# Designs tried in a protein design chat: VHH binders against Uncharacterized protein F13C5.5. Part 6

Target 1, 168 residues: Uncharacterized protein F13C5.5, of Caenorhabditis elegans (o76565)
Amino acid sequence: EICPMDKHAICNTGHLSCTCSVSQEDEAPVPEISCNALIARDLETGNFPVVSVEFDLNNSAEALEEFPEDAFRDKISSSLRVDEEDVIVLRTSCVGTDDTLTIQFVILKKDTNSSALPFAIEDLIDAESIATRMKAMGHLSQIANLDVDTIEYTEELVDLEFEPSNLE

## First folded at step 1 (VHH)

Design n7 (framework vhh_3k1k_2)
Fold by ESMFold2-Fast, scan of step 1:
Structure n7 (fold): chain B 168 residues (1-168), chain A 120 residues (1-120)
Amino acid sequence: as target 1 above (168 residues)
Amino acid sequence: QVQLVESGGALVQPGGSLRLSCAASGFTFSSYKMRWYRQAPGKEREWVAGISSSGGSTSYEDSVKGRFTISRDDARNTVYLQMNSLKPEDTAVYYCVRTYSKFGYSFDYWGQGTQVTVSS
C-alpha cells in the first residue's frame, strides 16, 4: 500500500523506490525485451537462491517491445498456486550474442513482510523445489508465449552484465 | 489468469441510472484496491472512483462525487459502480482496474471496458 487509493504508484522496476502520482499515464517502466536487454543493475543485491528461466527467442513470431512480466507472473502463480504478488522478477538479461533471454526470479512465502533486498532466505520458497516442480509440469514449455529452453536452480544471483560485443 | 470483465453498459437518457459490474478472477480479489476509470471519445482516460482492499475507504473524482458510488462484494469477487443522475458528459467506455504495487513494481491491470452512452 504505497499510495492513497486515488493515486498511482510509479516505481523504478528493480530499484524498489516509488512515488505517488495523479497522472494515470505515468506507468512503471517495463524492461524492453531483446537479446541485448540487460537490467542486472536492478535488484542485484544479496546472495540467495533464485530460479532461472532461459527463453529461446530464435523462433519468436513477433518482435517484443517489453518483457510480458504480468503474463509471466500469472502463469507462474497459477501453475504453482501462489499469490501473483509473491513472484518477484529480479533480472532480465541476454548473454553474449545468443538469442537467449534469461529471467531470474524468486517466490516469497505467503504473508511475508519482506519488502527490501536482500531477502531473508526463510522468507523465500525453496528455489530448488520450485525449479523441480516447474520442470515436471510439462505445460511450462511455454511461458507468456515464449519458448522455454531451460529452468535451473542457482545458489546466488549471477552477474549477467553485458559483454562488450553486446553494447554495439 | 488475471481477468476483469465489465458489464452493465447501456444507452440511457440524461438523468437516468446504471449499475456497472466487474467480475474478477485469477487473483485474491480481497487483497487488492479496485478502481474505475473511463475514456470518452476524443478525451484522455480519467480516474472515476476507487475502493480500498478492505472496502473501508472510497474516493471519487470531483465531477462524479455525490452521483456515483463504488462498492465491492468480496464473496463474489465483484466490484460495482452505481451511477445516478447521468449526464451526456458521462458518455464513455468504463474500465475496471486492479491496482497493485510490490518491490518496485506498479502495474494496473485493466479490463476490456463497457460502453455507457447518455443521450436523448
Scores: ipSAE 0.000, ipTM 0.167, lowest interface PAE 11.5, mean pLDDT 70

Design n8 (framework vhh_lunsekimig_d3)
Fold by ESMFold2-Fast, scan of step 1:
Structure n8 (fold): chain B 168 residues (1-168), chain A 120 residues (1-120)
Amino acid sequence: as target 1 above (168 residues)
Amino acid sequence: EVQLVESGGGVVQPGGSLRLSCAASGFTFSSYALYWYRQAAGIERELIASIYRGGSTNYVDSVKGRFTISRDNSENTMYLQMNSLRAEDTGLYYCTAKRGYLSTWSYDYWGQGTLVTVSS
């Protein structure tokens, strides 16, 4: 509320956040979603290729309580024509920044005998093929109300303390 | 209202270069993610390049290393620099703009397109 003499408090309606600005014409702070609030799980799965999707959390007007995993799985299922039950989210993480959420997932082939981790590679749809198809599809700029920034194939499930890696 | 206008298309020889522009008006350009799509004869419309508010970019594999997307928020314009053009790059190029969450992305706008022809 109390700002230096040359600044005025501008408050964000609904989010109760304020900043000090030199101009009363300036806009209130843009609402932010904390990446950490969207972490759904962190599974210990071993090393095998996964699909990595990075979401830009900037410019959100809503506070999210959790990652919308069911909506994410539904969108992947409909876009790639696979069963929703076969879309397995392995990890959700905030690597490097608070404004970028990384989701790592795999898709099981239909009628596999895999029901526990670690999955056999032969039971998985090739992660590189999934990433390639997703990049080529129109209207995959959003998944589950989140803006897609990057879609990548990675050789391993990344630990939370390290940056995601990709194969170009 | 919201307007997106593509320009810069033309006829070039294989191996040539073109720079496309997408000029925006009627909305706050800097708040939107921006996309280039391509429609070739007999082929489904394809997303080829994206640029987000933070400057991150994405490309379809067929153009990666040859095309560069960029934005100039002060001029309300997005660009696509196309190098090492191939016959397969022939098509209508469209730009579109979307907000940062699904509730506003349903109101995205499409331009009318600019034609690129690569022929020997």
Scores: ipSAE 0.000, ipTM 0.096, lowest interface PAE 19.0, mean pLDDT 67

Design p1 (framework vhh_3k1k_2)
Fold by ESMFold2-Fast, scan of step 1:
Structure p1 (fold): chain B 168 residues (1-168), chain A 119 residues (1-119)
Amino acid sequence: as target 1 above (168 residues)
Amino acid sequence: QVQLVESGGALVQPGGSLRLSCAASGFTFSRYAMRWYRQAPGKEREWVAGISSSGGSTSYEDSVKGRFTISRDDARNTVYLQMNSLKPEDTAVYYCARGSRWYKSYDYWGQGTQVTVSS
């Protein structure tokens, strides 16, 4: 089961995690597992290498119902010539203000079983190489009708404790 | 607690004008983008206009572009929608929405104000 990404980024509370729900056919309660905890369970450093894309919303007054994840994955997969199913969005955030949106993602290597979690780091295409390649592509100055400000390689600190988004 | 209160809705003839106001309280108004939405009878709510938190950008749905103007007065915690050249198709309940600190189109809604364009 691939962990779905949270569509809502909290602008000033810091780290967000997606949650994977495991459905059982029995009447037992559905267990919830942090996506970051599943993916990075066996990483010694506690850090998970990701590609971070910052979108400049500073001048945008556009009303968006949700992050256009399918359009984002389609643009990434077409530009890098990978399968759209292998593009995994892990997190959205807009820390400190409501004018910058940050997307963190990874790409699975071809023929990796994308429904099997947790992924080993060797199942991922090298994030630094992806970020370097994307920076060299002029047509990635805009993705999914959003203006790209920054593309960086980042090592995300894995939060193995579930921290739900509790803002009302 | 966050509150948004719309006012200014009325019955007007086609070609008429109205200015809607939305008074905000319970948050730091100048830090949020503000938006107007509308809902016609039997339809889903649709986005109409937006203004950025930085005050530098405005955006409009194509059908109202050139006729409607969104503005804000941060000293009064108020956002406005100036509506000119009104058409029967503009008949709807108009809602003020706070731009979410989350990446989504709305966070909090007002109660709405009814605009009817009819002769």
Scores: ipSAE 0.012, ipTM 0.254, lowest interface PAE 8.4, mean pLDDT 67

Design p10 (framework vhh_7z1x_3)
Fold by ESMFold2-Fast, scan of step 1:
Structure p10 (fold): chain B 168 residues (1-168), chain A 123 residues (1-123)
Amino acid sequence: as target 1 above (168 residues)
Amino acid sequence: QVQLVETGGGLVQPGGSLRLSCTASGFTFRNYAMNWVRQAPGKGLEWLSGISGSGGSTSYADSVKGRFTISRDNAKNTLYLQMNSLQPDDTAVYFCARGGYSFRYKSSDYDYWGQGTQVTVSS
């Protein structure tokens, strides 16, 4: 599924959906995989280290139809000098308000075997280090034409339940 | 046009306090992290403190932690640095800069800078 950038769709459905990209080793396309199934995590809490980026949507330059995941991954991979296919977006959510979009992602270590699902935490680049490096980069005040409010290391995925959007 | 203008510098005695202000114009202030950086005479640039666009997160260099406080008023497009317990080693030109906040300074980290305001700490 595609993470919609339309704030009505993201914030009003109460269902979190996103596309998770992994390297393809087969000649046929791999079916879409639930983001929650890609990473091994604590079965009771769901906790594991991720990078959380909060975007301020109130000053969006233009209306978007979906989350620009490819542009996001391209910007992250170029800025941090990692392979684009190793950047995996796990969550897209508008919790609390319609004006803040939270993106949670991880980066796989180079040459991690994409067939070894779910990925273990040891297959990931340290999320705290990623957040620290990103905060040090001034040009990351905007990613994929979206204004960045905060970049943080967190250990929890954003909840699936959304505050309903009143944008229509 | 993006402009950042610092004010509030001056001469102060050791142990004194100053409050610096940085007024922003030409962009949506609340959407950008802001930083304070200083340059002492004959020295390089030193990052002091950063604050997120919302004001929810702050960071400080060890040299100023506990003495300086960064804050912002997004309704007034203004960034502040409250400086307490000033010492002669705090003498420098103080700049505000737009960009991601960091405890590791690199000149490439920030896209816009103010002109600077002079702070002199002497008896």
Scores: ipSAE 0.000, ipTM 0.111, lowest interface PAE 17.9, mean pLDDT 67

Design p11 (framework vhh_5c3l_4)
Fold by ESMFold2-Fast, scan of step 1:
Structure p11 (fold): chain B 168 residues (1-168), chain A 121 residues (1-121)
Amino acid sequence: as target 1 above (168 residues)
Amino acid sequence: QVQLQESGGGLVQPGGSLRLSCAASGFTFSSYWMSWVRQAPGKGLEVVSDISTGGGSTTYADSVKGRFTISRDNAKNTLYLQMNSLKPEDTAVYYCARSPKYRLYSGMDYRGPGTQVTVSS
């Protein structure tokens, strides 16, 4: 029932992730984040910290043609020990348009349903903790010949579905 | 209902070897990081090894590196711990444990009843 785990066909429509192409001769549009109502209904947590990562392309020896999403998701999944399919890229800047590449992503998480044991690590799922872990990895710069210069974080939560009854 | 059942514990001489098994049921075993945790008499819990969902990533406590090997068989819903070059200090109750789905919430959410390993001459 949770789309990123079981229903790849729905997730593959790009409802929770956006990328852009540099193949267009005109200025490429930056797509807005869209939400699949069925996914939003079935998610156990409706709010997620958004992590923004900025890579300095000025130190890259090679230009990127496309964002290496699968490699990025694989590195995040191995670093944070989450399933790769639960790493959702919300948007990325078009490669070749700026001196920097920006990626925004969230990590979907399940309710653990159980009490933490005395040595369990709790409440490490915030944007700052994720950004700190990514900075420590260093591996992302090797995937895309990117120099990881800046990692930003935000305390804003992403509401995955617009419901007027739930608005302030 | 989550169930974990360890087996393979026993009495061994120093320098000997032992293989522990853990049979898992009541959940999608292949979707969870698994660990082996031990508790020596009068001491706290120690996580001795972790293994990723597909078995491609493993970690070990410094006390067991080079001697213990964790592995899993997702088709059989079974977790293993191969223990070589056992020392008296390895004497403990060994628990099979399910890690929370995401290691950002790390720790253990379920454990088996444990199996006793005694290393003595």
Scores: ipSAE 0.000, ipTM 0.116, lowest interface PAE 15.4, mean pLDDT 58

Design p12 (framework vhh_h_nbbcii10_fgla)
Fold by ESMFold2-Fast, scan of step 1:
Order: C-alpha cells, then structure tokens, then sequence
Structure p12 (fold): chain B 168 residues (1-168), chain A 127 residues (1-127)
C-alpha cells in the first residue's frame, strides 16, 4: 500500500515509520535530541557549540522516511579528513514545513583520550572552524544527495538532562 | 527488549569457510543506529577474545591480529543482520562465537564497550 503523505515523510514522523501512520497534526515531527546527553554542557549557560546544516528537500528525487545519517557522516568524514565515528549528529529538525531539514552535529578530536560519557567540550573540534571550512568547500553544496541551503556555527541551548536511556 | 541471535555455526574442516549471521531485534541497524557491532569468541577453557568490530555506518572495521586477512565483518541494515565471513579456518578458531552491540563510539575490540550480547553459536574446526 502507498502512503498518502508527501514524499518528505521524515519531517512528518520524526521516527522510522510509514507516513500514513502519523497524524497531520503536530506529532513531534523531529527526532528528540537523544544524543544531546553525549556532550557536557557549560554549567553556567547550558550551551555548547554545534554546526548546523540546512537542507532543501524540494528538489530531492527520492521520498525521505529517514535522514541518511551514515551517508552524511561519510561525506563529512571524507571532506574534512576525520574518522566517521567522530562525527556525532545531535539533532534533526524541520523548520515549520516538510521541505526544510536542519541537521546539527559536532566532531570529536581524533587524538582525544576520552572514552567516557559525556564528552567534554575540549574533546570537540572547534565548531566555528568546521563551519568556516565547510562553507569554503564547493562540493558541499550537496551532501548525501540532498541540496545544502546553509551551513552555520550556532550555540545550542540544551534543555534535556542526562539520561542513560538516551544512549540508544 | 534488545535481543541478538547468532546462527551459521557448525563443524568444518581446516581450510574451510563458514558464514555466521547475527539477527537483531528490539533495535534497528539503520543509518541512525547508535550501535557499533562486534564478534567475540571463547575457546574451550579460555577467556573471551575479540574477533572483529564494525562501526554504525559500516565504514570502519577492526580485526584482531589472529584473524586479519581471513575474516570479514559486514552488516546489512535492511535485514537488521550482522555477518562474519570466516575463510581459511584453523583448529585455533574453534570456539563459541558471540555477537555483541555497543555504543556507536566504540572504537576498540574491548568486550567492556559492549552492552548487549547474543547466546553464542559453536564453530568447530576439525579434520
């Protein structure tokens, strides 16, 4: 059976599910910030720096039920010459519609000896530097077969407390 | 609940080949999986030994020196299954083989980095 919802189902479900199983009302169409618990927050501000990439889904040839995170990480890994396991996608969100997708991520330093959670901010490659380098790379106008609209450095306010169940 | 079930073990002659499978339930091997996957083994009367591990995307693989060049780890996210292709088997490879799942950041062949374990499948290499 064909699902009756738009091809950009990823923004409507927020989870791995068929679009026709989700209400058109706001059902939390974005995945929760489950990986936020992996990064230690500044205790005074609650913030930590991230790289934000906005994708334009209007020209996508394929219906999206999920974000192609592994392909995204592989592209970041090869372009910036970092290990793919060091690329941590923290949040996927849709901006008011199902045609704009925002991905927020950080990159761990390769030579970091930290193997414990949560990772310290000093274990991360500087997010502003990452965003600046990526913006200079013409081939990053498309990542994982998705059109890139913007790449920016932002500070993320974390409103979730550390929960062991968030490490799934 | 999270469950891992191994299959494909059996008796094989030295120099032969076997393919082990690990079927996962209770979580998905999707590109959004937070799980690194690995194979570990325990020979009769010996401790647990690491065999191979694969990153969440499948882009990075890790092998114990004793199996490098002979074994290949792979994953099929569409089938929610982990594989271990074992070639050029030796008597020393006789063991119970366990499938394990750990956090996506697990970059070592350390059993302590893995949270979920299968029941094991026996591989016997004998003439």
Amino acid sequence: as target 1 above (168 residues)
Amino acid sequence: QVQLVESGGGLVQPGGSLRLSCAASGFTFSYRSSYALGWFRQAPGQGLEAVAAISSSGGSTYYADSVKGRFTISRDNSKNTLYLQMNSLRAEDTAVYYCAAGKWYSRTLSPSDYDYWGQGTLVTVSS
Scores: ipSAE 0.000, ipTM 0.134, lowest interface PAE 15.1, mean pLDDT 68

Design p2 (framework vhh_enristomig)
Fold by ESMFold2-Fast, scan of step 1:
Structure p2 (fold): chain B 168 residues (1-168), chain A 118 residues (1-118)
Amino acid sequence: as target 1 above (168 residues)
Amino acid sequence: EVQLLESGGGEVQPGGSLRLSCAASGRTFSSYAISWYRQAPGKQREWVSTITSGGSTNYAESVKGRFTISRDNAKNTLYLQMSSLRAEDTAVYYCAAGRFYSKPYEYWGQGTLVTVKP
């Protein structure tokens, strides 16, 4: 009511006036963000066509505490005019200990069963076509700035499996 | 660390069957995806089949319906059951293991020869 849900009231001695503020026990610590802390998914790979994109985390518009998969899928699906549920992130990984996150994904063709695993290649949108279209679209402005020149096509076999991130 | 050793290869007549085994040493076999590849004389290495740590399977079109991949994590062993063998199946068969964070397979076996003779 008086304050937004994420804030609390601070009142003067004698309850003369109050104002809304963030936690008083913590000043404003600078968050430490590491690429390794953002690895959310690290799934089996092989010789299967996937799209790889790189994000510079130092150019992120927001502090990231986990990989924002829903925001990534939303941005990709709106940009490519596909259903969000058809955008499947297969792997997130770091380039060494740098602030660069690599994301590998595929897109299912419309009217395929998105819960069917493993994927049939004929049910996937061609990765080269996706990469070509993304290069034509320019920069993405959510999660981090997308450098379209980093979009790559690979011929790696990928399978979806429930597994926590693994260290390299 | 995983070391792979294939066995079960041999000579067989067309229409016959063979079962290949891939024995793994190491403590993390159950966390690896494992594939069978083959290489015929004078040709490039060809993917045959994959089984994930969760048990999902995939097959090359040329072997679908004839070959079955399976794993026994308690025995650290991978199998390839081959049936209705053809002359074109003659090759050295390799098993390969990889973890999710590695795009190429980390470990390869030495291979086992399968010869389909008329």
Scores: ipSAE 0.000, ipTM 0.102, lowest interface PAE 15.1, mean pLDDT 64

Design p3 (framework vhh_lunsekimig_d3)
Fold by ESMFold2-Fast, scan of step 1:
Structure p3 (fold): chain B 168 residues (1-168), chain A 119 residues (1-119)
Amino acid sequence: as target 1 above (168 residues)
Amino acid sequence: EVQLVESGGGVVQPGGSLRLSCAASGFTFSRYYLYWYRQAAGIERELIASISSGGSTNYVDSVKGRFTISRDNSENTMYLQMNSLRAEDTGLYYCARPKGWYTSGYDYWGQGTLVTVSS
């Protein structure tokens, strides 16, 4: 078959054009999932600037079973013309409600040889530049179903820590 | 840059065991689905085992019950424990990371480590 054993083909109608994803094989209705069910694992990181943006679950064409991190990274990398592997999602969390997910991420400079967290600031693309560019482009077109008006960046270094409660 | 380096291959008799390692760098290891592939002589590269970011595992039928995939996020390393090895298990074993969740593009690959099962 065309897809790895853990992925299923998602095909567009009109043509026999398919993309592999980590989705279920059948077309059974997807249950409505709360924001908390989509939280990716939090990571302990270093003290460096990050970009934050809100993902409104009401902007999804269908209910989500988990945060689509690779799809998010693919769309961000395509929009900013950077390599997908350089888009690093550090944390996702709920913002007071079950229908809004906050995504915190950084982008590594091309060909950065980083072995592990924490990243050196000089190896990161400037967070303010990323936020400014995304906000401007997002007013012209949709970016990864993100609410571009919520895009922000940290001006001071912040420590991101692993949240034990998110392990269960 | 994304780097994957395999080790642990060698020559072993039928019924023997080997443990392969895949050392990763250049990305946030704990966030990715990871795969083991093998390529035998005259056969296309075959996915044999996978492990999700959450630790869920899948195996191709021919290795199920004999091979065990695992990961150590603190060491940025993935393992493949191979037991009850058969001549048909001979080949190059590759560690791989997917490029993206909704993409059908190529995975990032290691250089491979050779496993030979011979008496």
Scores: ipSAE 0.000, ipTM 0.101, lowest interface PAE 13.9, mean pLDDT 67

Design p4 (framework vhh_7z1x_3)
Fold by ESMFold2-Fast, scan of step 1:
Structure p4 (fold): chain B 168 residues (1-168), chain A 123 residues (1-123)
Amino acid sequence: as target 1 above (168 residues)
Amino acid sequence: QVQLVETGGGLVQPGGSLRLSCTASGFTFSSYAMNWVRQAPGKGLEWLSGISWSGGSTSYADSVKGRFTISRDNAKNTLYLQMNSLQPDDTAVYFCAKDRGYRYLPSKGYDYWGQGTQVTVSS
């Protein structure tokens, strides 16, 4: 199965998210706001903590035309008991011939001013705590009807720049 | 500290097979893509293969595609390279390398390397 979801990833400024959109033709739109504009990185280390979810698409019955971001955010917000508007998807990427989909996201602390860009690390719920809690939840083996393979965080250099995938 | 240790190298005849292992410690192995890289005598480093954090996505250099298979066992913190149909040109030191930031794609840069294990293909 082919996954085109990261071919023309764009930032959705209304929801402070970046997601994949399938383009029918050349002339894909240029992102209005870079994913890097949404968050500040540590200038010394380059680190920014995110929660990463890797989905296994090998058992998907339907080819995905776009990431189901609203369903994802709804499932995360209801499971973790946070406001849906505080769940920010930063990157969606499909990789290679094995149909693997990776989503990186953060969760804003309640009452954070969502217009105060770029967000500082202090504005976010601790990513390690979020990943640990999610891994303990049995019902998160599927999110938005997709099989979850891995949930983790990283504090090393996070490259949120758009890079087109090369599918075989 | 981060440690990567390669094993399984040795002398093998052309057409033979070897399985390399790389045992990782000091970091959350399941959170990072892993790579195999080699260096033949008198030559630079050549990337061979990469695997995503889950093992769900793999990629290969054209020189080894169809002959080598990369895999991982996250429960054992171990990366593998199954090498089949070995040729004299496969003679090199083989290194295990941790990808620095992205878990889903190899080639995003390497921040830690193993010591290497020698593979020699000759009669």
Scores: ipSAE 0.000, ipTM 0.131, lowest interface PAE 16.0, mean pLDDT 69

Design p5 (framework vhh_5c3l_4)
Fold by ESMFold2-Fast, scan of step 1:
Structure p5 (fold): chain B 168 residues (1-168), chain A 123 residues (1-123)
Amino acid sequence: as target 1 above (168 residues)
Amino acid sequence: QVQLQESGGGLVQPGGSLRLSCAASGFTFSRYAMSWVRQAPGKGLEVVSDISSSGGSTTYADSVKGRFTISRDNAKNTLYLQMNSLKPEDTAVYYCAKAPYGSRFYTSGFDYRGPGTQVTVSS
């Protein structure tokens, strides 16, 4: 049996072993909205400015099993008039004490030749400018069918609380 | 639901060639970097090649450089691996894998892989 790699240890270059977690099925009434470990991602990128978008899941009409990254990147790229390939989602997570989903991302400049981490600051579009422009766009009150609560920039990566999907 | 299905494996003599294919569905294939990963008997996973979402950038493990070629057809949602000058050391199950971070392969990690196809190189 083959398992999705989102549940496995990182299996990269070298002789690493992989293990697969068995997901528990819901047997009790489940909230229509959820935030789980399957949407958690974390790149070792060092400290540099990022854009943080916080989504309010309290009013969502559909259960969230995976972050809709393609729809998010499509909406950001079309709204800001950048190439979708230049929108890089770095981190996704939930805070353990609420149901806020946080997405941290950067946008590469159009003519960037480097695809390797860590990104050079000069290859990134200024995060403060991105956040300011997004805040001015009324149609970005909703992205990928999720309600946007907050759009901010940071000068460094914020450590977000990671919530495993099978806690209990 | 993300689905990756490899094909094209088999038994081949040393010095022979094989072409692997991977059919992808359940995600926007043209937006994600892809890789070929293998596992030899009794060994861990090895990333053998990566390709960016556009196909403009590729990397190869030193063990296969100059012998293998990765490519993709975004119109057909298909990833390929052309394997030439095969050696007994290339015997492994080969997996098609999806990058977790979009258009570029920034780490050797991946968030989904297919069921694999067996490649056996022997005389």
Scores: ipSAE 0.000, ipTM 0.173, lowest interface PAE 12.2, mean pLDDT 69

Design p6 (framework vhh_h_nbbcii10_fgla)
Fold by ESMFold2-Fast, scan of step 1:
Structure p6 (fold): chain B 168 residues (1-168), chain A 127 residues (1-127)
Amino acid sequence: as target 1 above (168 residues)
Amino acid sequence: QVQLVESGGGLVQPGGSLRLSCAASGFTFSKYSSYALGWFRQAPGQGLEAVAAISRSGGSTYYADSVKGRFTISRDNSKNTLYLQMNSLRAEDTAVYYCAADRRYWGSTKPSEYDYWGQGTLVTVSS
């Protein structure tokens, strides 16, 4: 099915593609696939701070077949001067109006080897410090050809369970 | 050395059922050392395709659209084993099935995101 970028989408916080409305009665076919092509990525976690990056998909000129996670991690690691393997994407989700994609991630300290969840908080770089540094960097207005709308620190719970996306 | 070993493959008739197992060695399934796990398959003349994935706790699962409602993924951390229960098998399910472990990310459909792989087990669905 086709999911235009101007459609509203809601995604699970688990390993699941975003769900978008497809108009069967459209006069002209919309070839773009936006949130519907993205896969929800999730690492089970307890309660701890994360960095949230919100992308505005309405300004993207290209259809997305999948979230460009490698490009995202490369941009973050090079900008913050950390190892790419230490940038851990915890989940992705699409919520709100105007097709917003949210990425939540943490960064492991370079001398730790946390191989499984739950991560020890002392093994994580402080999320508030990460968000503050990213906000100060003008070149992070775009990551992986996606427009960055907001960068924030949050203590919101990362759910261990997810529910199937359902727009109707 | 981390190793994954699949078993349970074989010949089955259309509409039949089969259960695959993937035994892990070199690490223990637990809340502190478990991995996100997945099943991939490669049909004759095709590329690798993601089939199912399961989170570290077993609370979250993914299924490819082609297998939803027919296949069930599960894990038993006490036995260090991943399972794939395959019901209502079809000829198009014929493939070599691989189990894989993901240290950092769960739910990826990209083979490149998985750190460890089994040797594969052949499933043939034929009358």
Scores: ipSAE 0.000, ipTM 0.120, lowest interface PAE 14.1, mean pLDDT 67

Design p7 (framework vhh_3k1k_2)
Fold by ESMFold2-Fast, scan of step 1:
Structure p7 (fold): chain B 168 residues (1-168), chain A 120 residues (1-120)
Amino acid sequence: as target 1 above (168 residues)
Amino acid sequence: QVQLVESGGALVQPGGSLRLSCAASGFTFSSYYMRWYRQAPGKEREWVAGISRSGGSTSYEDSVKGRFTISRDDARNTVYLQMNSLKPEDTAVYYCAVKGLWSGRTYDYWGQGTQVTVSS
């Protein structure tokens, strides 16, 4: 199974609004784990710079069953003084039994029509600036009662055509 | 286009060591988590190891902890899997993987794999 297994249930199928074991043309299963945040067609094709927050779950008091997305978005909106509606979570990912949870998100510029899909890079607040500002905020060492390990900007590859690798 | 190319697989005796390499292109390597998986004949594909973007966090499947080490060299766009104290049970095709986002959906991109055989 290519779907990651994790000691925190949040990283398993059925706990997010998503599915592992997604078959692409019935050749090889591909996990889909970006589910509390998946908004189909919301981003234009290309490379999108996003903010990545890596949580260390090893120090969490309780096992997670669901990502606290509302609390996360509220904390981001209050800390950066943006509207909660403008915080778009794109991806939730885990690596095996690691206790590492990564959240990737973008923030829309104010006065961006939230109905004008798909969004272009120009509609987004610069991800590097967001990551830099968040790193400087001591109270963001914890978000939604989760320990923050790293905050970085990363690039997501949007609208990649792919071919299944070797069939077995 | 995303491309991953594994190398380093070989026939090795039990107790031996191998270092696998995965050369990546078509994306900003330093910005992505990288993973190793393996698939033995007649078995499901199994996650083996993972390494965070910064390289500061690594993780392993229980059966390989203490024997395998994942590392990355962002200057070379390469992720490595150092395999020590190899057992016959480690015989498998080893795959490198990265997640991409296509039309709002997350997909794993895989290399072609490299065959590791542990036998006398």
Scores: ipSAE 0.000, ipTM 0.142, lowest interface PAE 14.0, mean pLDDT 68

